# VH-VL binders against o60147, part 362

Target 1, 175 residues: o60147
Amino acid sequence: MLEKNKYLYIFRHIQTNQVLLSQGNVLKKTALFQLPYPLQKPVAPNGMRPAKLRKDHWVPLLKVEFPNESMFQSVFMQLLNYRKYRSVQPLTSDLLKLPIPVRRRKIMRQEVPNTIADLADILNKEKFPENSVRLQLSDKSDSEYADWPPSVQIDSEEIKLSRGFREKTTVDEAR
Key: E = the ipSAE of ESMFold2; O = the ipSAE of OpenDDE; V2 = 0.75 times the mean of E and O plus 0.25 times the DockQ between their complexes.

## First folded at step 17 (VH-VL)

Design kg28 (framework fv_dargistotug; at its last look DockQ between E and O 0.03; V2 from the best seeds 0.00; counts 0 for: pae E 16.7 > 2, placed apart)
Fold by ESMFold2, look of step 17:
Structure kg28 (fold): chain C 175 residues (1-175), chain A 118 residues (1-118), chain B 106 residues (1-106)
Amino acid sequence: as target 1 above (175 residues)
Amino acid sequence: QVQLVQSGSELKKPGASVKVSCKASGYTFRSYGMNWVRQAPGQGLEWMGWINTYSGEPTYAQGFTGRFVFSLDTSVSTAYLQISSLKAEDTAVYYCARGPYLSYFDYWGQGTLVTVSS
Amino acid sequence: DIQLTQSPSFLSASVGDRVTITCRASQDISSYLNWYQQKPGKAPKLLIYDASTLESGVPSRFSGSGSGTEFTLTISSLQPEDFATYYCQQDYEYPTFGGGTKVEIK
């Protein structure tokens, strides 16, 4: 545990931009429970949960390397709590005046920037050693959604893997 | 494998009606919106509207009410475009296109040419 | 209704050229702009959504940028299969398309 680096994997849905957090480099089907099901009325801030996980719909957003499991678990649980907190907040007046389908899409498209900002906020509040947390993004411009503390070292190399964090991903694609 | 297969080309007289079908396969039909897009010969793309495949509620762009009707048969994952009182200016290729509701269009049908000629 | 103006309407280029197409919106549409490629006799194909997100299976020579009212599609090294008409489309509200940009062989 003390000797073993731990990774947080964050995935983005290719169509809705919904976000799933994962302890492993392959999403488990239970990760879908991070999304509401069913979508409630009045409109919940998160979108609908799919009936099953489609591997071809989820791509890497970012990967975070922590020096140990306890740091990983702390950040992981805080990210889940931030997401839950947003899901129970009243919708803004601007959102409420939109047609329901447009409102849902706009809410879901906020999940990427919101999750990145939440991660940075958590890391800024923690007292982790300088350069102890390594961040790798699929698109380095996404780092601009937040200010990062000295504890974070952003990898110069982007994630280049197709629909996964493995070097070779097995994907059955629908078209 | 997501696929949208449209009905074949139609040759019609002015004043007739036409019904274009768009059969979807390879995905959950009611989870994505169905859009209709018109392209007159040599012209650009024009969004005609969409139908909410979950509720069945159509929405029409300005200029596409009255003569244009969107409908569904969810039991066979099929969307329909009906055009009544056909005019020569209705000559165009009509596409169905799916996407997240009111979003980009990630999959398109092959198009259906409707020709209105005396 | 949000009007999209594409520039240029026609573009003549050689294989290997860097090609840039612009799309201007009549109002601020944030990043809600998509790009499509259409070859003669074929349906449009989604290339880019949300201004800069590359659709699955689209070659990395395609890129998109911009926000607000000005957007750009770039092809870094034009290939023979890239000669087509390109359309921008906003989905900030009910969709509208730009007038198209035809990329022709020189």
Scores: ipSAE 0.000, ipTM 0.460, lowest interface PAE 16.7, mean pLDDT 82
Fold by OpenDDE, look of step 17:
Structure kg28 (fold): chain C 175 residues (1-175), chain A 118 residues (1-118), chain B 106 residues (1-106)
Amino acid sequence: as target 1 above (175 residues)
Amino acid sequence: QVQLVQSGSELKKPGASVKVSCKASGYTFRSYGMNWVRQAPGQGLEWMGWINTYSGEPTYAQGFTGRFVFSLDTSVSTAYLQISSLKAEDTAVYYCARGPYLSYFDYWGQGTLVTVSS
Amino acid sequence: DIQLTQSPSFLSASVGDRVTITCRASQDISSYLNWYQQKPGKAPKLLIYDASTLESGVPSRFSGSGSGTEFTLTISSLQPEDFATYYCQQDYEYPTFGGGTKVEIK
């Protein structure tokens, strides 16, 4: 039997670089609710939460395998919190000088490095056992956005999840 | 082991308020969302919404906005459901249920019967 | 909003019978479908999650299958303790439940 929920998938939007956390290799519609902007038309390229999940707009950023569900859930919830916290922080004067759409896009583009840094920070604080967390990146260079604790083992192999992510099956490792 | 223990049955009059508690134990409270599910007598299950136990942010399902308030006391690993301006239609068993972020519900409280009657 | 339609609403069966309950979703929910058992006066109990994964502690006579819009819960050999109401629940979108299937003794 597969272990319960020990795989974190992080996806990025191909245009906006917005980030979504997933408890599996298939994004759910509920993942869109992680986006800080209210649900409005038009779609994400304009810095808004899209009404529909377009699978083809999201690509995998990284995959994290945790030793168990408890560790996974802890990190997952903290990641959500970190992102939420940033979304409610006052904007810098430089950002305020930009038109709203440009501002939003600029903020969104920082989500990838911020999320990676958040993950590393959380893992540093958690003090998990050495090499107990396995990290796979779609782009190995993304690992440079953070200093990783000894608990993290970065795989030499890049994540090979296809664009649009695969459907869950009985052998799906996410849950 | 994981346990969710809810407060006892409530009998209220229309217009009154009720606050149901759900105390969690046996796991890290802030690592799992807390969901609320309503079940009217002889009826099915209805998801009311959930509260992010880490941030405290509540999300309410359609039909459960306004009079329904989710809250937390993380110091005692307890989630609360408050219903104000009670109506007869609010008569139901209310369950708290643990679950990963907007996912399944793996552990449930025993339920709290709220009866609204004049 | 995703609607789940269970069939049948009521099912009469005998101990030892093979029981099949169907849950249909109004749209594709991939494999994000869960099954619960509820006995009178008790809270629901998770049986199956992600369409086919058996929850820990649940007897192997329970199984789930399906993907997309059609899902099935199967009890290979109904036991006395299995007479209850069963609900499907999707978590692809905000959670919703099916209407339930009451399995009664024939």
Scores: ipSAE 0.856, ipTM 0.931, lowest interface PAE 0.5, mean pLDDT 91
ESMFold2 (binder alone), look of step 17: mean pLDDT 94; pTM 0.959

Design kg29 (framework fv_dargistotug; at its last look DockQ between E and O 0.03; V2 from the best seeds 0.00; counts 0 for: pae E 14.0 > 2, placed apart)
Fold by ESMFold2, look of step 17:
Structure kg29 (fold): chain C 175 residues (1-175), chain A 118 residues (1-118), chain B 106 residues (1-106)
Amino acid sequence: as target 1 above (175 residues)
Amino acid sequence: QVQLVQSGSELKKPGASVKVSCKASGYTFRSYGMNWVRQAPGQGLEWMGWINTYSGEPTYAQGFTGRFVFSLDTSVSTAYLQISSLKAEDTAVYYCARGPYLSYFDYWGQGTLVTVSS
Amino acid sequence: DIQLTQSPSFLSASVGDRVTITCRASQGISSYLAWYQQKPGKAPKLLIYDASTLESGVPSRFSGSGSGTEFTLTISSLQPEDFATYYCQQDYEYPTFGGGTKVEIK
């Protein structure tokens, strides 16, 4: 049966290194609800949620191509669940010894490697066919945060767009 | 386009006060911390502290308590540094700098020279 | 406070030279170190953060390395516009700066 390819898009905040997951190549405002509230329980990671989505502050981190929607939805939901799980875990002793603003920054800086590791963990546990999942990174060295299963084909070409996953259109160029 | 535009140079006598402004544009003001950094003539960089732009709570480095006050007006995306009872030792360039909260500083104002002389 | 000691305080170099500047922390700071370039009369410019991550728009001849207590900034082939003062800064806890390294033309 012929099925449409489906893409998972992952964005990184330029300065905080926070991560957003997206079903589309353009972030929706509701993606911000993936980020923690600024006044959360002391046990959970405290973060700073921007009041507004600034699309020019989010750059491509990676893109994953799945052969069908069911594989995409399974991985996407599991990634969101991994992020929720991390958000409620007790903080380490080393983090608890730091001033709260420093602690928050360190937690946010780990979102990129943690998300990449979680993606790989999910893909390793799934029994997808060899080379059925194509992974493209903005920085190929980021693949070193994890061991990838045979189902993953890492694209030799890096994502080369400086902002977003879409090339600029005539309307964007006129602004 | 992220910009931090500071108020102009000040020439003051000892005992006076000064209020330096730092107007931010091109980004969500409350999403990044605002830091103040001092550089005396011919000297290195000295972190004075920061203000949490979300809560408005200032934090001062050791040696910058008392005469130095950080404040915000979030309605105009502006941070302020007030120095009271100016001394000759306060002669310096004062920079505002933004970054992730208590992190590196990715954008800096142009600096405000405050000169305190008799 | 975490003290950062830069060495050398001053160096003289020619265009094309490979330049290495060292920053040593008084305690372990993981990889939470940034490097700045400052020219006279201008604000500092961020070059590197998290010890080795190059800031957007900074030439690839700049690189950083190290972790724990010892860190280096390397300029692989010095250019005329690279003559400046360089500062390290830790953000493991409340920020502190190194004393600076002035790079001058030989």
Scores: ipSAE 0.000, ipTM 0.492, lowest interface PAE 14.0, mean pLDDT 83
Fold by OpenDDE, look of step 17:
Structure kg29 (fold): chain C 175 residues (1-175), chain A 118 residues (1-118), chain B 106 residues (1-106)
Amino acid sequence: as target 1 above (175 residues)
Amino acid sequence: QVQLVQSGSELKKPGASVKVSCKASGYTFRSYGMNWVRQAPGQGLEWMGWINTYSGEPTYAQGFTGRFVFSLDTSVSTAYLQISSLKAEDTAVYYCARGPYLSYFDYWGQGTLVTVSS
Amino acid sequence: DIQLTQSPSFLSASVGDRVTITCRASQGISSYLAWYQQKPGKAPKLLIYDASTLESGVPSRFSGSGSGTEFTLTISSLQPEDFATYYCQQDYEYPTFGGGTKVEIK
């Protein structure tokens, strides 16, 4: 019997570096709802939530394999909320001096390192078994954004998937 | 084992308010979203929205804004649905349902019948 | 919103029959489709998620298939306890349900 989903994919927008969390390797439209700004035109390059999911605009940042679904869900929910928390925090004086579009872009550029740091922090707190969590990055250097707990095994192989998504199948869940 | 236990049936008059509870057990409450699903008599299932059990942030589906309020008491792993200004058309069974973030629903409460009648 | 259309709405069958229920989505939803069984007076029960993954504890006579816009739930050999209403549900966008298919005894 196949296990429930235990794979976290994190995607980044190729232009804005915004980050989306995904339960599996296919982004759902609902993933767009993770973006902190309301749905408005124009699209993401101007710091807005796009109306439609353009899969070709998103690339995998990292993949995390958890021991089981429960651990996955826990980390996923926390990671989601870490980002939300930051989005509602008061802006620094430096950011407030910038025009809104520039400000938003600057904030978005920080999402990748912040998300990676969040993940590491969450995993540090969870105290999962040693080497029980497998982390694969599209860029190995991104692992340097955080100190990882013993529970995390960083894969020597980078994610090869650059664009596009495989359709989610039971076979994929078994791998 | 995972269980969702809802409060009992309610009989209300139009204009009144009702608060349905959903107590979760057998899992980490804050790790899964809590969804609310309505089913009018003899009708199908309708997703009302969900509440982020970690942050407490509710999201309401279209048609369920205003009079419907999702809330939590995380200390007792309980989610609540409050409906104000009840109407006859609110008569339905209301389900709480656990699920991954905006995904499917793997565990359901037994449902709470809310009857609105003069 | 994504609309799910189930067919048929009603199905009469006998014990031992092979039953197939179809769910059509108004737009592509990849494999983000679940199936539920609901018996009268009871809460829905998850049968299948991600189009074809069988939920734990669900009999193997239940199976799901499809991707994109067309999905099917199959009961290979209908059992007495399988007479119920079945719903599909998509989670590609905000969750929506199909209208349901009531499987009745012939």
Scores: ipSAE 0.854, ipTM 0.931, lowest interface PAE 0.5, mean pLDDT 91
ESMFold2 (binder alone), look of step 17: mean pLDDT 94; pTM 0.959

Design kg3 (framework fv_dargistotug; at its last fold request DockQ between E and O 0.55; V2 from the best seeds 0.74)
Fold by ESMFold2, fold request of step 18:
Structure kg3 (fold): chain C 175 residues (1-175), chain A 118 residues (1-118), chain B 106 residues (1-106)
Amino acid sequence: as target 1 above (175 residues)
Amino acid sequence: QVQLVQSGSELKKPGASVKVSCKASGYTFRSYGMNWVRQAPGQGLEWMGWINTYSGEPTYAQGFTGRFVFSLDTSVSTAYLQISSLKAEDTAVYYCARGPYLSYFDYWGQGTLVTVSS
Amino acid sequence: DIQLTQSPSFLSASVGDRVTITCRASQDISSYLAWYQQKPGKAPKLLIYDASKLESGVPSRFSGSGSGTEFTLTISSLQPEDFATYYCQQDYEWPTFGGGTKVEIK
């Protein structure tokens, strides 16, 4: 019997460094709705939501294994809310002075450090058992964006897959 | 044990309103989305939309953006479906269904029959 | 919207038969497909999620397979309690349901 999902999969866009949160190792089309709508209003985020999901543009950023589905769902829903909170914040005067394309790029480049910090903030507030949450990154230096609680065990091995989070096969192990 | 208990059947006249409740128990209410599914008599299942139980933000399927309103009372772990200006074609069983964020529906309420007749 | 086409829409079978129901998606949905059983007057019950994963408490005679655009629900040996209507549902995009397959006693 397969267990219910207890894994958080986070993807990064290869060009913009935007972030998508996923409950599966393959992105759903609805994941794009996590990205802010590209509005012209000064208060609205100036990020861009692609018209279609290009799976070759989204690569692994990190993977988290939780003790169970309930804990995963709690963290996942909170992370989504952190993203919504950031997306509705008024833009600073310094950002508003920038041309729209430059402004969008600057906002988008904050998504990786912000998402990692938000994840750690949630995990520090939750009362998980020591070493019960396994974190694996594609670039271990990204762990430096946050201070991790004792509940988090950071895997020494980086994610080496260039597309999605699909598990290694016997063929891949032989290569 | 996860349980979704809906309010009882309703008999309404055209033009009236109805509010269906769905009380959740046995799990962390704000960690799973709440979906609404309609089934007209003798017909298949139709997703009406969902409400993010953490933020309270509803999303409505195409065709359900007018007279249908989703809401929550998180203090009592309850989701609501309100239908205003009832029409005869609103006669159906309405289900609440829990699931992971925008995913499959692992637990369902027992359904609420809303009958609209003059 | 992603359209799901179930086949057959109606099926007569005997206890002990192997039953196969097909769900075809209008576009690639990876493995994001679920199967539900619904008996008259009752709520749907989740059987299979992610195309092939069996929900807890569902008998092992139920199995799911497929990916991309074509998916199959199989009941290896039909039991009296399995006469019901079966629905597929995709969650790759905003959820949609198939039209259903009614399984009745022959």
Scores: ipSAE 0.746, ipTM 0.878, lowest interface PAE 1.2, mean pLDDT 88
Fold by OpenDDE, fold request of step 18:
Structure kg3 (fold): chain C 175 residues (1-175), chain A 118 residues (1-118), chain B 106 residues (1-106)
Amino acid sequence: as target 1 above (175 residues)
Amino acid sequence: QVQLVQSGSELKKPGASVKVSCKASGYTFRSYGMNWVRQAPGQGLEWMGWINTYSGEPTYAQGFTGRFVFSLDTSVSTAYLQISSLKAEDTAVYYCARGPYLSYFDYWGQGTLVTVSS
Amino acid sequence: DIQLTQSPSFLSASVGDRVTITCRASQDISSYLAWYQQKPGKAPKLLIYDASKLESGVPSRFSGSGSGTEFTLTISSLQPEDFATYYCQQDYEWPTFGGGTKVEIK
């Protein structure tokens, strides 16, 4: 029997720095529905949900391998809802002072560090076995956005960037 | 083991309301979405939408807005489907189905037949 | 919405036969396709997910292949318990099902 998916992929938009969670190495169109802003014109540059998925605009941010599918799903749902919760929180006074377009851009730019921090927080709370979760980052410096629990093993090698998707490696297929 | 147990068959008059329950067990309820799928007699499967079991946020497919309401009672790991202003064309078997976020459906309830007849 | 077209709609076969069911998507869905088996009066059962991954507990005679817009479910040797209706389902966009393929005894 084949193991169910236990890989979390997080993609980053190359222009807006918006973040999408993915259960596969190829982005689904449904991933766009994770974006909190409604579809309006102008679209992506102002931090709004685009009508179409432009895969070439998204690059891998990180990949996480979990011990099993249940752990993966738990973390995925939590991470997804952490973002939602954050999106409905009252804006800070400093943000409210900014013009709407500027405010939106600033919020979008914080999605990457916030998402990484959320992931670390969730993993800290889960208390998974030591070195049971493998984290691979496209940029190792991004790991500095959070304090990682002992359950997380950060790979020495960075994830190779591939816009829209990351091709499966022989190693990935063997797992 | 993972189980989804739905409430029993319903016979309703047009204009009435029905509420179908789906009790989940054997896994962490909030870790998987709960989907609803309709199957009219002799017809295929139709995805109605899903509810985020973590946040309680429902999402309805096209054609299932207005009269259809997804809800939860997380204290008993139960999802609900309420249909108001029932019509004859609502006659169908309604399934709850667990699945990863907007993905496939790995576990299904046994289905609930809702018959709408004057 | 993404449309899934299954072929054939009906298939007559005998025990031991190799059965092939096709599912065509109206657009590229990568490998985000699942296959289900449904018997009369019963809920659907997941057989294959992500185009080719076998669900736990499903016999190895079932296999899935394909990517993009063309997908295939294969039963290498049809068993008596395999007579049922089969559905494909995509999850690249909002979930949609194919029209189903009823496998009947010849």
Scores: ipSAE 0.862, ipTM 0.939, lowest interface PAE 0.5, mean pLDDT 91
ESMFold2, look of step 17: ipSAE 0.733; ipTM 0.870
ESMFold2 (binder alone), look of step 17: mean pLDDT 94; pTM 0.955
OpenDDE, look of step 17: ipSAE 0.838; ipTM 0.921
ESMFold2, fold request of step 18: ipSAE 0.692, 0.689; ipTM 0.859, 0.851
ESMFold2 (binder alone), fold request of step 18: mean pLDDT 94, 94, 94; pTM 0.951, 0.954, 0.953
OpenDDE, fold request of step 18: ipSAE 0.862, 0.840; ipTM 0.936, 0.926

Design kg30 (framework fv_dargistotug; at its last look DockQ between E and O 0.66; V2 from the best seeds 0.70)
Fold by ESMFold2, fold request of step 18:
Structure kg30 (fold): chain C 175 residues (1-175), chain A 118 residues (1-118), chain B 106 residues (1-106)
Amino acid sequence: as target 1 above (175 residues)
Amino acid sequence: QVQLVQSGSELKKPGASVKVSCKASGYTFRSYGMNWVRQAPGQGLEWMGWINTYSGEPTYAQGFTGRFVFSLDTSVSTAYLQISSLKAEDTAVYYCARGPYLSYFDYWGQGTLVTVSS
Amino acid sequence: DIQLTQSPSFLSASVGDRVTITCRASQDIDSYLAWYQQKPGKAPKLLIYDASTLESGVPSRFSGSGSGTEFTLTISSLQPEDFATYYCQQDYEYPTFGGGTKVEIK
C-alpha cells in the first residue's frame, strides 16, 4: 500500500535548459503542453515545444517532498500558473531587438532560475510548518537562485540519479 | 468528505440548450482539475475534456470543440457544462469527475441525464 | 490518441470465481493506467490507479498489474457486489477509456 503522491519532480532539458513540472517520476506526454509555442505560430521541431517527448533528453533538476498530497497539488497548480503568466508577458525591448532564434534561446536559458525563484516565492507565501518541505537538487548551487523560507529543508545530498527520478523497487511492489 | 453534486435530469428538444452544474465540496477546489465524461445509453465512457480550476482555462477533447462549453464559478466551487444546439445524439449521462492535473479520476458526480427528443 | 482494448467484452462468472480482465494500450503508457467499476445507474468508482495502486476503501480482493502496453485487473474471489462493468483508463496522454468489460452472474 502506497501513500498518494506528495512529490514534485522538476526536469531540465539537457540541450535547451527548458523545464517540465511533473506529478510523477516518469514524464507523461502531456507534460509537453507546459512549453509555449512562439508568439505568431507553432515552431517545431526546433521551436519551444518539441514534437515528441524524448525521455532521454530530460534529467533531474530538483525534487520536493511536501507534507501531504493536498499541499503538493496546491503548489503544483500555482507553479503551473506562474509559468503560464510568464509565457504571456510582453517581451522586453532588449529581447525584441534579437533575431528570433537568439531570443528563444535567451528565454529558455531563464527557465531554470525562474522556476526555482517561482517555487520559492510560492513556498514563502504559504504557511507550512518549519522543515516540513524537503528540497533535493541535482546541483546544490541552484538553490542560490532563491531565498528559501524556514519551512524548506534543503537535503545535504544531491540527487544521485543521472537519468530520471527512478526510485528503487519497494517491498510493496514486489509482493 | 469530497463530494461532487450535479444538477438534476433534463428533458430537451433538439436545438435547445442545457447547462449542467457540478458543485464540489470537502477539498480545495482550485487544486484539482475538473473533467467532464459522457456516457450514451448502453455505451462506454468518453472523456469530453477538462477545465483547469486554478486558471479557468478549458481544454476540449476532439469532437467537443464546438457546442460544448466548460466554465467555473470558483466563489461557490462549481463547474458547469453547457451544451448548445442540442441534437438527439447528445442524449447521455454527463458526469463531472475530479482528479490531479490530467490524471485519474478519484471522485465522480452522480451524473446528469440529458434526454433530447422531439 | 492512445487506444485501449479491453478483453473480454463480456464475462459470466459465479460467486467465488477468480476473474481476470485485460487492457491493452496502442502504445507504451508506462504505468499510467486506472481501473473503474460501474454499476447500472451509478457513477464509475476508482479501484486502481498507477496500474497497481489500490484506492483507499477498495477491497483487497481487487488487484492490478502490468506496465507498458498490457495491464490486468484481477478479482481473487468474486462477490455478489462485484457484478458490474469495469473500465480501464490511461492518463499518459489526454485521458481515454477502454470499451468496458461486463461481469455477469452465471
Scores: ipSAE 0.725, ipTM 0.860, lowest interface PAE 1.2, mean pLDDT 88
Fold by OpenDDE, fold request of step 18:
Structure kg30 (fold): chain C 175 residues (1-175), chain A 118 residues (1-118), chain B 106 residues (1-106)
Amino acid sequence: as target 1 above (175 residues)
Amino acid sequence: QVQLVQSGSELKKPGASVKVSCKASGYTFRSYGMNWVRQAPGQGLEWMGWINTYSGEPTYAQGFTGRFVFSLDTSVSTAYLQISSLKAEDTAVYYCARGPYLSYFDYWGQGTLVTVSS
Amino acid sequence: DIQLTQSPSFLSASVGDRVTITCRASQDIDSYLAWYQQKPGKAPKLLIYDASTLESGVPSRFSGSGSGTEFTLTISSLQPEDFATYYCQQDYEYPTFGGGTKVEIK
């Protein structure tokens, strides 16, 4: 059977800079489960896992194209768990010195670059074939947050921003 | 070839415990979530929850908290479902099913019948 | 939880017939819907995911369509091996299944 391309979308919250991983170009509610529990005491603001998904609050950050399901799932699960692992790590002494609101903002501001760096790290470890993974960013400068392995081909074109989803392209429809 | 092989049928008394195993093969175990689905006799399918095979974190659906425990032995690519304080209404076929993160289920175990009878 | 209502619950058909099963969601789930086939004493088998994507190895006579709240599974020409119970399942939220549609021989 012929393998079909799979797409990983990463969305960014327009205000908080929080990040959601998506298996499709349209966010679904389960994506919110990646956010901290409202009743937990993480550094993140309380109540950041809303009951309802406001798609209009999220914009595409990047799109990753994989040649098959296996590669996609491997990267997705790792990226998901890298993020989770980071969220449960003890806060640095520098962060602890900051007022809680400032600390929260600082952590959230780092979510985008950390996620991009995590993605690059995962891809570096996977050692996929050269140019087998295609990366498209909403802002090309975001690619500078990491060193990318030869397996990653960075698209010269930026993705068009659309709140809550990325409009399907001809390539996406061929999925 | 992807395969999920579950343990055999169980006959238990009310109040007892049962542990169902689901051994995975043919793919990277940690790359897919493992879901559990219950089907009572003559009834439909009911999602019980899932376990993150990468982190080991379980998530239980509403109605499946307390007596139900998901666990892993990653060294043998096996997921487990333990049900304690069994009740007659727990009589059902229990399936493990592989799937992308909180998505659909592309591969299923053959199911394990758990019968609870006095 | 999102409720999925399948219609009909039972369907009698003959080999060669065009069969259509409907799944209605209690809210908009975009295209996050899957279809399964289950035969007696067997585990469910994935047929369609993301509303219209055919799973590998599934015959082309199966097709899925729809978005939002209305979805359809179509078997263009029913084969003897297609007599079974079919379930829809949404993954927009935590997974839930429809009540099932049993396709029986007429």
Scores: ipSAE 0.880, ipTM 0.947, lowest interface PAE 0.5, mean pLDDT 92
ESMFold2, look of step 17: ipSAE 0.675; ipTM 0.855
ESMFold2 (binder alone), look of step 17: mean pLDDT 94; pTM 0.958
OpenDDE, look of step 17: ipSAE 0.861; ipTM 0.937
ESMFold2, fold request of step 18: ipSAE 0.708, 0.698; ipTM 0.860, 0.862
ESMFold2 (binder alone), fold request of step 18: mean pLDDT 94, 94, 94; pTM 0.959, 0.958, 0.957
OpenDDE, fold request of step 18: ipSAE 0.874, 0.871; ipTM 0.944, 0.946
ESMFold2, look of step 20: ipSAE 0.585; ipTM 0.838
ESMFold2 (binder alone), look of step 20: mean pLDDT 94; pTM 0.957
OpenDDE, look of step 20: ipSAE 0.851; ipTM 0.936

